# VH-VL binders against o27280, part 285

Target 1, 266 residues: o27280
Amino acid sequence: MDSMNVPEVLEIKRIVEESESVKTFIFSWDFRREVRPGQFVMVWDFRDEKPMSVSLIDPVRSEIGISIRRVGEFTDRVHGLSEGDLLGIRGPYGRGFELMGRDILLVGGGIGMAPLAALADEATARGMRVDALVAARTADELLFLDRLEAAGVNISTCTDDGSCGFKGFAHERLLTLEENHDMAAVCGPEPMMFQVMRILDERDVPAQLSLERYMKCAVGICGQCCLDDTGFRVCAEGPVFWSQELSRVREFGRYRRDPAGRRVPW
Key: E = the ipSAE of ESMFold2; O = the ipSAE of OpenDDE; V2 = 0.75 times the mean of E and O plus 0.25 times the DockQ between their complexes.

## First folded at step 11 (VH-VL)

Design X65 (framework fv_cemiplimab; at its last fold request DockQ between E and O 0.89; V2 from the best seeds 0.86)
Fold by ESMFold2, fold request of step 14:
Parts: structure tokens; C-alpha cells; sequence
Structure X65 (fold): chain C 266 residues (1-266), chain A 118 residues (1-118), chain B 107 residues (1-107)
């Protein structure tokens, strides 16, 4: 029986309050089920099931961490849980980030820093130089700064309101940063990723961007995570895509589809 | 047939406020980002502000940040520009155009003239 | 901000002429460059996007070229309706700055 298709019920080992709206839920994890940064799991609260990115991959402590922002009914219920409470976990699924070269740029907006924090740990463990541009609306929403600093990551920040670092958007800050990276990894609000991708394309930096779409099966069968024009399935061919793959996807940065298949703008 | 119709341009005093409207028709308004572009008399075009289809993503030129706000009502197919603390250099024809960070500015209204004068 | 310049600022030409207008960005912008045409007393019209792609309904006598920092709009066989002001505009990043314009007048 393939563990990827059946949720395993796990106890919440520890909860880290990352901000007013973001918690990281830590579980014991058997790493015979390999997990890569950028892959996702389906989190089941016994009522509903949602995809969530892995933010911590710690084989030494045998732990996996899942960072969840409170944005709706499902995440409200999960945020109400305590250590010792149960959640179902299916996965991991999808294509994660691939590291290359020696100099990597991370560009994360809000909760999008979660999978990038996991990637930063892997990149520094491999001896890469890691620069991170961490974006949020306000200073108190900048995520994982202490963790990134402890890992030796060079951090630049931007906030919409200017309360920390550069006042403005990630793509605007990026124009002022050094252009000496072998690759970039980008995760955050899709309008941010679209605008960041344009700049990275202009710089000829290979970029991988993590998309978020509605998912039901998570294994590529139901078609709910398909992208217009190409038929790419976010749960199978993604969620991490190369920028050259996304350049063929007209919907990227422009709209998404809801569960009923209706076009929804960003 | 895409149509954009601006309104609300009048004479105002420096320091005053004014709200411009843009009525949209002939397309699914919520699917598109929208932009305000202005043109001072006898001068070139200046990008002012943009807003995404949902209204969540908003951008401003430095010259108007903190003084102008942009909004949209997708149920009324209407784009707004609230202009506060008006200055003489804000005198211009204000154009409503379809497009944002993800689309070129492909359809334009006729413009509405705002004059800021003592 | 990415500054855009255009040359010439104005030119005189006759119906049937071929003309070239240039646009320069203060930094590399790949092909994220649009061209607009504006006739006196009218709103601008999108002419070309992504440096070289003609907007629907634009005559083939218009062409755009360039990448990086230097871009060209060419109009072959000028028609009476082509006497207008032409603006370039970068779409790499906010603020989406326009060039100062090139006025094309008949001789």
C-alpha cells in the first residue's frame, strides 16, 4: 500500500508561532519517505484536506515541519490545535526545487518563505552561498529571519510599508541587488513571482518558481490542478516549475481557476 | 467592444481632493488589471497607478504615493482614483486604461481633465 | 526608476516616406517595451508590445525591433493618419515609465 495515497495520522509534536498569523507544526517523520524542499503534503484535519508546503526537513531530529498561515476555515481549525492533537498527512507530492551552481538567490513573499527556508538549509549544507530576499507587507510578517541568519544566509528585506528594509515590492528591491547568481528559487504571491521572473529572465538567471493551485487528488488524476494552454498539472509536473516552462503558461501571474473552473484574477 | 469612460475631472484648489471614476464595458472587468495614466497639457504620458483584477495588488508612481489611492468595484465595473493633497503639478488629463503588470495598456478612455489652480 | 529617452524629439516627413524612431532605456529591459501612438486631442493607442509584436488591427507598415536598451519603431510608407506623437514605455518593472515622445509632422 503506497503511503503517498493514504493519509498517515500523526501527532503534532511541537508548534512554533512564527508570527501572529503563521504557525509551524512539527511532526516526527520516517525519512525512508524522502522529502525534498518544494514538495508538498496534503494535510487532513478529518474534515477537509489542503496542500501545504514543507518548511523544515530535519533528518537528524527525525522531524518535518509544515508552516500554515491562517486564511480560512480549514487553517483556522488547524491553528486551534495543540501539541498531541492529530492530523493526517499524505505525501510528499510534486517536483521540488533542484539546486545547481554555487550561488543561489531565494525570493520569498510571506508564507512563500516556508519552502525556501527548507531549501536554504539544504543549500547551505551543500556549501552554497545563499542570498535571500524576504518580502512581506509589514516587518512583523517577515518570516524565518533568525533561522536564515543562523544558517549563514545573506538576508535582504523589503516591506510594503517600509517598516523593515526596502520600502516597496520584491521585484523593485531585486533591481538594486547584485546580479551574480547561478540560480534563483521563488515562492510567494503569484503577482510577485511574475514580476520577479521578468527581472530574472532579463538577467539570464535560471529560476524555479513554486505555484499554488487548487488540488483534490494530488497525484495527477482528477485534473483540478491543470494550467491552461499547456495542461501542466501543478501536483505532478510542479508545483515547482522552471521559468522557461512558465513562459509558455499564459495564466501565470494573470489568473487562476476556482474549484468550479471559473477564472479568478489575482 | 471595449469601452472606458472617465468622469469627475474639474477645477480644484491646491490641497483639495477629487475622485475620478472610470466606467468599463464590453469585457469582463474583473479579469483585467486597470491603470491610470496622466498627461499634463502639452506634455508626455506619465504612469500614475495600477490595480490588479481582484483589487489586491496596487502600485503607484512616486509622485503620487501617499496622496492618491486607487480602487475598483467589480460589481459596478468601475475604477476609481481618489486624489488628495492636490498640487499644481497634478494638473493633467487623466486616462483610464486596461492593463497592469501582466498586460500592456491596450484600451484607453477619452480622458478627464483635472485642473489644480489657486 | 527606469528612465526612457526617445530620439528625435520631432521630425518632419512626407506621405510615402519611411521613418525610424529610437527609444533607449537606462538599463537593460529585455524585450519588455511597448509603443503607443497618440493623435492630437485623442487618447493613446497601443501599437506594439514586447518590442516587436503588432497589436491587433495595426497595419503591417509598422514594425518594432530591439532588445536590451535600444529599440526602434519603423513606419514604412507613411500615410496621412500616421502623423502623430509616438511614445515608448517599458514594462519590465514599476513604475512603468514612458519615453518623452516623438512628434511626427508632415513637411
Amino acid sequence: as target 1 above (266 residues)
Amino acid sequence: EVQLLESGGVLVQPGGSLRLSCAASGFTFSDYGMTWVRQAPGKGLEWVSGISGSGEWIYFADSVKGRFTISRDNSKNTLYLQMNSLKGEDTAVYYCTRGDYSWPFDYWGQGTLVTVSS
Amino acid sequence: DIQMTQSPSSLSASVGDSITITCRASRKISNYLNWYQQKPGKAPNLLIYEASTLQSGVPSRFSGSGSGTDFTLTIRTLQPEDFATYYCQQSLSTPYTFGPGTVVDFR
Scores: ipSAE 0.766, ipTM 0.900, lowest interface PAE 1.3, mean pLDDT 91
Fold by ESMFold2-Fast, scan of step 11:
Structure X65 (fold): chain C 266 residues (1-266), chain A 118 residues (1-118), chain B 107 residues (1-107)
Amino acid sequence: as target 1 above (266 residues)
Amino acid sequence: EVQLLESGGVLVQPGGSLRLSCAASGFTFSDYGMTWVRQAPGKGLEWVSGISGSGEWIYFADSVKGRFTISRDNSKNTLYLQMNSLKGEDTAVYYCTRGDYSWPFDYWGQGTLVTVSS
Amino acid sequence: DIQMTQSPSSLSASVGDSITITCRASRKISNYLNWYQQKPGKAPNLLIYEASTLQSGVPSRFSGSGSGTDFTLTIRTLQPEDFATYYCQQSLSTPYTFGPGTVVDFR
């Protein structure tokens, strides 16, 4: 039975400050509603509703976490909330990541590390070997390094400015690693994901990539969910896509669409 | 018809600065990343810099990092290359091209010659 | 950086000949390889992208093949306008790199 389309008003149990611009909000969760890494929820502040990836899944403590970056009016209001305050949560929605093989690579950029942190927890719990490439513009924007280390993940970092780890972009760092993996999961800005996908394609590593921009279509099917001539609707088929699917999508990594359907370049 | 027209190439002294411009027409400029490629006299092609459609994703060859800045003005359909601390080795014809990480360099301008000499 | 080499550095041919130019990458680049033609005193033009896809408007006598590290550009039934310098370029990762070029001259 499906009750996920009705928002449940939940108390913010704990807030973790991940960086100057990112907070993780933790809620008690009834795991009779399954939630998997790569899925998202709709977060309602009693004015607006926005999709947010699930960044923590803890059945032992009966908790989920959602990590939110401050980027506009909605997220600014949510960042102003305190423990004990209420938010509406609806979901989960979307296709989660699938784990396969024994060696997995995670490549995350900025807030894209949020769903990958939840995936890392599941993969390490299954006994998989996990390598994570964590990318950001600066050291201050690298997320979840302590959580990944605590989970036993082998971490590489890169920053555009060289303030932590490799100086350069995720795809440039990945090129120097020369590692083989059974699969990869990638989440971050589309220009990063596009270039990382090419390197994984060269290595014949099947990759799953999360396209967060279309999650707002989860309330219903709309024209903004179409990717291009292939007819993909992210809310129905995503947000997680296999690399072979995305290689056919001409707009991936180049531009997205605004509410009026106009192209907005990356 | 896609057209790219470079301008700004002149003789400059070592240590000097120069800004190149590229005027684009015949396509939706903001839908494409853009790239600068240079060619020293009698030599081969060398990738210099690329910029995404929005201008937010920027890449440089190691030889120019810290000295050159790439930018674009989508309202004017114009690409720029600001060149600082110029060296003799920067002497080349500079080509404006349509394309970046996501698209091949499918159209090229005629080029503009920059000579760095005293 | 991914280094690109081309062979031969130059070749002499006659109209009607078929010629082959090779390009080698210092590491595997899948099919992320483009070919360009540059005539004397002119800007380069794109011939082939993704190793084997012919650019719109380019004559069918041009073809590209290869994957991984070794790539070829073939021109069948060489025409007078084909005497030019040809460059390969890897598009796998920044910094993008070009081969040194192959000059195709009259015999």
Scores: ipSAE 0.802, ipTM 0.908, lowest interface PAE 1.0, mean pLDDT 90
Fold by OpenDDE, fold request of step 14:
Structure X65 (fold): chain C 266 residues (1-266), chain A 118 residues (1-118), chain B 107 residues (1-107)
Amino acid sequence: as target 1 above (266 residues)
Amino acid sequence: EVQLLESGGVLVQPGGSLRLSCAASGFTFSDYGMTWVRQAPGKGLEWVSGISGSGEWIYFADSVKGRFTISRDNSKNTLYLQMNSLKGEDTAVYYCTRGDYSWPFDYWGQGTLVTVSS
Amino acid sequence: DIQMTQSPSSLSASVGDSITITCRASRKISNYLNWYQQKPGKAPNLLIYEASTLQSGVPSRFSGSGSGTDFTLTIRTLQPEDFATYYCQQSLSTPYTFGPGTVVDFR
């Protein structure tokens, strides 16, 4: 068994409260094990295990960050932890984002900004111009704004209720933006991503999108995260996909599979 | 055979409220987003509102935001449009149609007439 | 919002004729355009989606073309049952908008 598949018990070094419902847990990381923005790790609280995106990659401090939104029993337990507590981490897994060109557009919704924040750091470090469209239901749910701003990212916000930035959805805001980009990275709810993808397609902007599916093994063997028709495994061939790949995925933006394998509409 | 049947269209006074229903059959209702489109007498088509299969994603035209609500009951294969604070400009035949951002409006009901007049 | 226009607003033709209706978007919308047919007193019917794909059950005499801002619907060998109003609709972004319609009458 590959050592990467055995959870490493790590101490929570720091906890950053990103919002009322989102915390970033920071761990010491041995960067002899490579990690890329867009990849995920399996987080084990010794009772259950869930996939989580890496939201911070800091080789200087030898740290990674995992942002977790409080949405259920597992995340409730994790959110109850304190600095110094232990978690099991295995990975990283999956295909991460690729950076291309000089100008990149990031479009994120809610917790979808987690992997994009990491990507933003890498892009800015490479001297790229980074524009970010950050979407949320309300202003208090917008994530990583200060971090992105500090990194030199040009931020545009949109909220469903208009409490911050553009009132409306990400695809609607994107339609009003005139900037050109060499590539785009998108992560968030699939209805958002689907509609954003169409706009990017119309603009001939190469786009990568990160999908979220129920994962069990994270190593491409169990098939729980397989996408219909294509056979793509989100944990192996993804979670980052090119728009051309997702155009072949019938279920994208329409439905997903639950742990029992049942179709669940968006 | 896919069928959509609207109901609830009546005469109502300005400022009044009305709820339209659309009964769907002939397909797995929850698999599709649904949409309301209206047509004023002698006029063209206007998109009003859309709702995803689960009902969690909802979209509105600016002309009806804050006044209309869209919902669905997948257990009853029924789509709803709750219309509040009705105006004369809301007078139209309201069509229920299958489709959303990911699917063209491929099936339509016969429509139900809503008349807002004093 | 994306505005849609159509030309002409109305036209008269004879059975057997070939007619073309034009639709224009206020901005580029790639191929995200649908065509609908509406007969008097009836609900609209989908004819073409994604600018050029014929909806199942629609006669082959109907065809759609175009990309970007300019689109066309062509009806070859016009039939009596083709008397109707035709609408284009952009499907790129909410709010979805329709063209004003083109009325096709018979001489």
Scores: ipSAE 0.936, ipTM 0.965, lowest interface PAE 0.5, mean pLDDT 96
OpenDDE, second read of step 12: ipSAE 0.899; ipTM 0.946
ESMFold2, look of step 13: ipSAE 0.729; ipTM 0.885
ESMFold2 (binder alone), look of step 13: mean pLDDT 93; pTM 0.944
OpenDDE, look of step 13: ipSAE 0.910; ipTM 0.952
ESMFold2, fold request of step 14: ipSAE 0.743, 0.745; ipTM 0.888, 0.890
ESMFold2 (binder alone), fold request of step 14: mean pLDDT 92, 92, 92; pTM 0.940, 0.940, 0.940
OpenDDE, fold request of step 14: ipSAE 0.923, 0.923; ipTM 0.959, 0.958

Design X66 (framework fv_cemiplimab)
Fold by ESMFold2-Fast, scan of step 11:
Structure X66 (fold): chain C 266 residues (1-266), chain A 118 residues (1-118), chain B 107 residues (1-107)
Amino acid sequence: as target 1 above (266 residues)
Amino acid sequence: EVQLLESGGVLVQPGGSLRLSCAASGFTFSDYGMTWVRQAPGKGLEWVSGISGSGEWIYFADSVKGRFTISRDNSKNTLYLQMNSLKGEDTAVYYCTRGDYSWPFDYWGQGTLVTVSS
Amino acid sequence: DIQMTQSPSSLSASVGDSITITCRASLKISNYLNWYQQKPGKAPNLLIYEASTLQSGVPSRFSGSGSGTDFTLTIRTLQPEDFATYYCQQSLSTPYTFGPGTVVDFR
């Protein structure tokens, strides 16, 4: 039929304040359109459109949730909305996480816990043992702890300032945790993901990592497929990639590119 | 072409403060994390601190945590190490290096000597 | 912290010799290990990264091997400019740690 999806205008059913800077917006959803953890939607406020990961998938209530951190003009406008207001949603897009084995480790930093919270629900529903390492700068920025506990997830925390759990970074905490997992899923700032990936690679744990900047490729736009300074070109569907592929990407964890193609350091 | 030049090393009293600078040239400074490594007289190398290309990701050795701060000014291609509450054990040559979590320490400056003594 | 040890602490050698230096990590670090050379009065320079990858410009007589906890630096046909101190460094995780160094002296 048509080659492009048009945003469906949906009413904000509920808003959950996850922290001072993060809100989850909940919408009624028709699950004849399947959505899986790790997939994203395009959120349209009738001025701009941005990709947002799905953080809640609830077929029983017929709801999806989208968690949004306040970081700029678009997200400031969306955070100003109330229950009953309208947003355009199109999707879902991208490939989601794949689950394998009996044991999974989730490693999330900040808002990166959003897609991992949805994955935790799916993994526990399948009867998997789920361990989660939740990282943030401070205790107040740790996300979804209550939801993870309610799902039966084994939680470890770390904060940069030591206000909750281990004092330090996710990769430093990971070195002190049990090594026995069939797979891992990682989402957060790329410097965190890069360092976590090295430890998982050493342990021979296959990992899937979710990269926000590759969501454009997943909707059929090759904006993230570019030449680096050595002529290397990447063209792949995201946002979820296996660690084996990312270990060969020179940009991963070091820099990204702005709309003009300029390098922006992490 | 890549050059790193440290400055600021002097004799200071215990409990004093000192700021070290490292001027970088010959590469796009903001594309690289940077690291400070020190070496006490007659001893081996000790990693002190690292900072990402943007300056947002910062790491410290336990021996200096809470006393030292690392920063960078990408507009001036300069790396800094602010050292507070200096101890005799901080006496060392301080090296500026290119590299951090994502890159080996592939270029080093000549070092600057900090002596902490009464 | 990941502890690094080196053996021997020092060795004496002649030009033309082949020498080996061993580095051991207190836990498995895969191939996330770098080797550095430091000549008297000078800053260190990178020789090898990721256990076995030779840095550009470094002579092929230098080679690295190993994985997990045990690593070796080998210098074949030692040259006068190779008399220096050699350090290993784990790059798996912060805080980064160096070995105590191996001094290679002229006999």
Scores: ipSAE 0.764, ipTM 0.886, lowest interface PAE 1.2, mean pLDDT 89
Fold by OpenDDE, second read of step 12:
Structure X66 (fold): chain C 266 residues (1-266), chain A 118 residues (1-118), chain B 107 residues (1-107)
Amino acid sequence: as target 1 above (266 residues)
Amino acid sequence: EVQLLESGGVLVQPGGSLRLSCAASGFTFSDYGMTWVRQAPGKGLEWVSGISGSGEWIYFADSVKGRFTISRDNSKNTLYLQMNSLKGEDTAVYYCTRGDYSWPFDYWGQGTLVTVSS
Amino acid sequence: DIQMTQSPSSLSASVGDSITITCRASLKISNYLNWYQQKPGKAPNLLIYEASTLQSGVPSRFSGSGSGTDFTLTIRTLQPEDFATYYCQQSLSTPYTFGPGTVVDFR
């Protein structure tokens, strides 16, 4: 039996170019190891290891996808890989999204759409009505639009520069939408999520939000991803949190911790 | 003690440009988002622009989008507002305030007067 | 945009009086409402945030209440230093908008 804590060396089956800065790496997956939207895996390039959200869950094809944005040295290396190359994958870890009700709203920003795309697939497969507010800085940074459309998701876009859809931020766009949903799932830049959460709260829409923090062990031991002041471990109690839980998290939307544990503003 | 001190307000012609500065002290500047709020003579308060602690997240009122830019230098504990293509309706006292989407405007400077007139 | 209104636009009162100022939002804003005080020629000061939480250092004679669209600022036992203009401000969404203000002056 393979331990979930031991990286499994997997071959990159294919690579999907999502945008200029985002690639989805697809792997064969043994679904005896269950994975849920919102969970993450640790990706090991044999030099460093980083947490990445699962963006594709395909039991039919026995595949999972991991979407990675090019943001630093690790991701630069990974983006340099080709189909057939190897990566270490351990996991999945963390608490994923819980689906409830009939109508769900997804609010995603940038790479935050990765876990939401997987959630959209599950929700639509269950016969739920899915509305997605997809946000990005520019049109070319909007992710998974074709995939979401193909899944039957009702998409609303917004861009900072107005190059596609609503000109402005996700929370601003959300205010213009009149419909309520049974639940919402949110993932993206934390300032976006913070402001979106307030609007959802005002509307009494149950919301789950996926956080990103510096993560080292992924198993709740090292404490690198602990949140002030609750002590919630993003890797164990999260990364998906209910809005009620995050309301108790002082640092949410305000700051994060760097690898040295120092406060870093948003 | 938290202190905010605005400067740069002067008389400028329509179409002109001006940069305001806000010197902050008494707190860890980078830990807080900062905001500009203006007040036309004899009028109420108007939110103008906000910037996050790192400077990465910026917000503008529609009335100033495309004309104003907001920035900060955390090494100098200073907030800036670059105002271009100034109009008569931009005439106001401009206040620097600590706060953003996650924090109320809990401290304010005394403001600096910008007058746009031909 | 969320529009804010205040009532009254002005009121006259005496020292020792209890006064009430109302603020209304064009949309529900839960408790995301702040109150500010501004004296002539001075910068605004935060009095109350999140509709009812008193800012540190603000006298307890100030209180805020309300949720949704209707909010109230109450000043009990008005003091000489309380004669000023009061503004409400919604903090739910950008652009952040202020009420037009309420002038409290001497009777």
Scores: ipSAE 0.904, ipTM 0.948, lowest interface PAE 0.5, mean pLDDT 95

Design X67 (framework fv_cemiplimab)
Fold by OpenDDE, second read of step 12:
Structure X67 (fold): chain C 266 residues (1-266), chain A 118 residues (1-118), chain B 107 residues (1-107)
Amino acid sequence: as target 1 above (266 residues)
Amino acid sequence: EVQLLESGGVLVQPGGSLRLSCAASGFTFSDYGMTWVRQAPGKGLEWVSGISGSGEWIYFADSVKGRFTISRDNSKNTLYLQMNSLKGEDTAVYYCTRGDYSWPFDYWGQGTLVTVSS
Amino acid sequence: DIQMTQSPSSLSASVGDSITITCRASQRISNYLNWYQQKPGKAPNLLIYEASTLQSGVPSRFSGSGSGTDFTLTIRTLQPEDFATYYCQQSLSTPYTFGPGTVVDFR
């Protein structure tokens, strides 16, 4: 019987400081348990549990990486951990990205680059051409640039303050790019993803987008991550959705729900 | 009923500053992005700035970047536009409208006139 | 920036007429286009969004069509209250740009 729903206590093998606010925690992984870019795991620090995207999949080293942005109490605790410390990991969960075609565009914002970095590795390994539009508020918040470059990804950057690359938002930068791709994968703030999705739609580029929602069970039971008004469960039907699916999701890009179920604006 | 009421439009000298306000009622203010659109006398409409419901996402037209700031106070159901380094070409009726990247501009205030002249 | 144009700049019509206003974008914008009506001294009102969806409360004599770069607003059986200026607006990307407007006045 698959024990994917039971947290496995794993030792932090390495910690990579990606930015001031983002760390990647690397674990040994038994790849008899398959994991795909776009899937997530539940990270348990023995007090609380949070969903985190898998940002590194390395079958050669038998390792996975989880990138975590410091945003609250849970992540503060996790960021305080050192190599050799323990975390509980259960999963992976959710629907990951599907690769198709020869040319893929990745559009990521902030920590949204985490799952896309893993996807980039797979795509490049398959011999695909990968272009990545990496967005952040400032230059120091741009993630995985060296890693992507090393993988042979063609990178375009944009920052809100213009400290690196295009000054402006990802959708604005994307509009200036003329090249089309066979498919696109998008992950980041929903206002970014919403606007990027429209541009991709206009260009008839098939797009997959990864959503982030409050998750409790990760197995499609509790309903905390249900999307208005389709009832899609981000943990089960997602977190990766096709643009056609998200076009039916009223709340996408407009609002989200907090743990109490209250609407929170973007 | 959705209502938007702009205020603050006055005569100001070039280089001056002015803050516009928009009082919103009749809907959950924080659920919607808000936008400023202006119209010079006898001219068409020009998008100026937008702000998301939370205020975290802000957009500007190039013509006003670096000079204008947009903000909102959801506790007061009020949208603001701080205008600095005003120029003659900033002379216009400024409209507050409900809407953003995800929503058409479905409700508009009656506008407030800003006149920049020496 | 995406540039919007309209044709004609002005037209004269009579009550009961059917009129068509065209809007063109400098690049493809799919169906991300809105139409607004503005009367003198008044704020604009939304008529059509996403090229063809009628805003709630707007009379059915108003209709929008088009996709890509070319769009049309049609007013069937023009009413006295329809004499106004009409603007198209692209909603694909910032900056959200408006057409120059079309003035519909009495013949």
Scores: ipSAE 0.885, ipTM 0.938, lowest interface PAE 0.6, mean pLDDT 95
Fold by ESMFold2-Fast, scan of step 11:
Structure X67 (fold): chain C 266 residues (1-266), chain A 118 residues (1-118), chain B 107 residues (1-107)
Amino acid sequence: as target 1 above (266 residues)
Amino acid sequence: EVQLLESGGVLVQPGGSLRLSCAASGFTFSDYGMTWVRQAPGKGLEWVSGISGSGEWIYFADSVKGRFTISRDNSKNTLYLQMNSLKGEDTAVYYCTRGDYSWPFDYWGQGTLVTVSS
Amino acid sequence: DIQMTQSPSSLSASVGDSITITCRASQRISNYLNWYQQKPGKAPNLLIYEASTLQSGVPSRFSGSGSGTDFTLTIRTLQPEDFATYYCQQSLSTPYTFGPGTVVDFR
């Protein structure tokens, strides 16, 4: 019924190589169609359509950016594209992050830093103090450190192998960080988010977590994606959920479902 | 009925290597993370290592980091602990447990004794 | 690392007594605490998780309470099979840590 549900064919204006496995694709955007950090778009390569979080929101340049990690057939094809090539974009969709208070903690793992980078920009523009814990397996997989620094973010890093910052996992590093925050936003692999959520819960820090697997619920095309652990439907659009909502989901951090409904363990 | 059966515990010289196995039955193995917990003779329980259902998320106690590796074969319903550069302080009964960061250690095997001595 | 302590280290009791074991964490762990029972020569068994939730099949005479740093395990109307060592364990974060244990012996 409106243009939001119809893919707009956009030219790739610029491509930024964030790492060997991650690229940010930048498009001109008409900001009469507002975009908030935490929202996603459907990216169509004229064969398959996949949800991707918005990683750059720049009304001054009239641009949005979408950061994509190379993980399968669709993303391999998109990574093969060049500036000037076309992609279909529709959206934005979903519940974005809400900002409150004076300071915020961002905890991002791998590509999960993408939507958090956009949130960092908005939080700093509002005058909030932003602390970011950026986690990855190795130093080469830490994303957006230069962009976060340019935005005035206080950065802590951790890598599983100890190649940069704290040697260990995000939740282990978080446990050693003594600062309290008015809120937190978390995005990354579910095992990381689950363990980070427990520590934030103990500290009474309200947390918002972004789950890729619930992006289809926000588009309204998935009939059973919003089921609780008792089998009842949960009225939610995703992908951003409050931590108290996720504490009711037995599957969170343990397993997800494939298209046939079978359990896929983390 | 959930069952866990450890094997592989023997006497080993300091600096040696040993691989422990844990055979699981009575549940869908891949739905659960698994953990190794040890107990030195006459002492309390010490967490050693945990592994997620897929095998991709792995955690270790500092005392064993760099020396031990944990792995699983979901097609065989088996958990492993590869122990290298063994020290006298590693002497303990090693228990296999069901559970990890997302689930309590709700079922335990009978344990297998590893003795590290000259 | 989060350090766990238990009190007492040991206690003597008679069948029919009610006993209390305490567990303290070196920092706040909310309700992320489990209790285990280990009988002589046997593997541990989970009794309680999330501080106060009884594991399926555990007798109702066992109860857990507490939050933050201080936790309690209570056994009402002690039975002969309850003479064992009891351990608390924090489940907030890796590395997971156990208390040193409390030995419950008959008087």
Scores: ipSAE 0.762, ipTM 0.889, lowest interface PAE 1.3, mean pLDDT 89

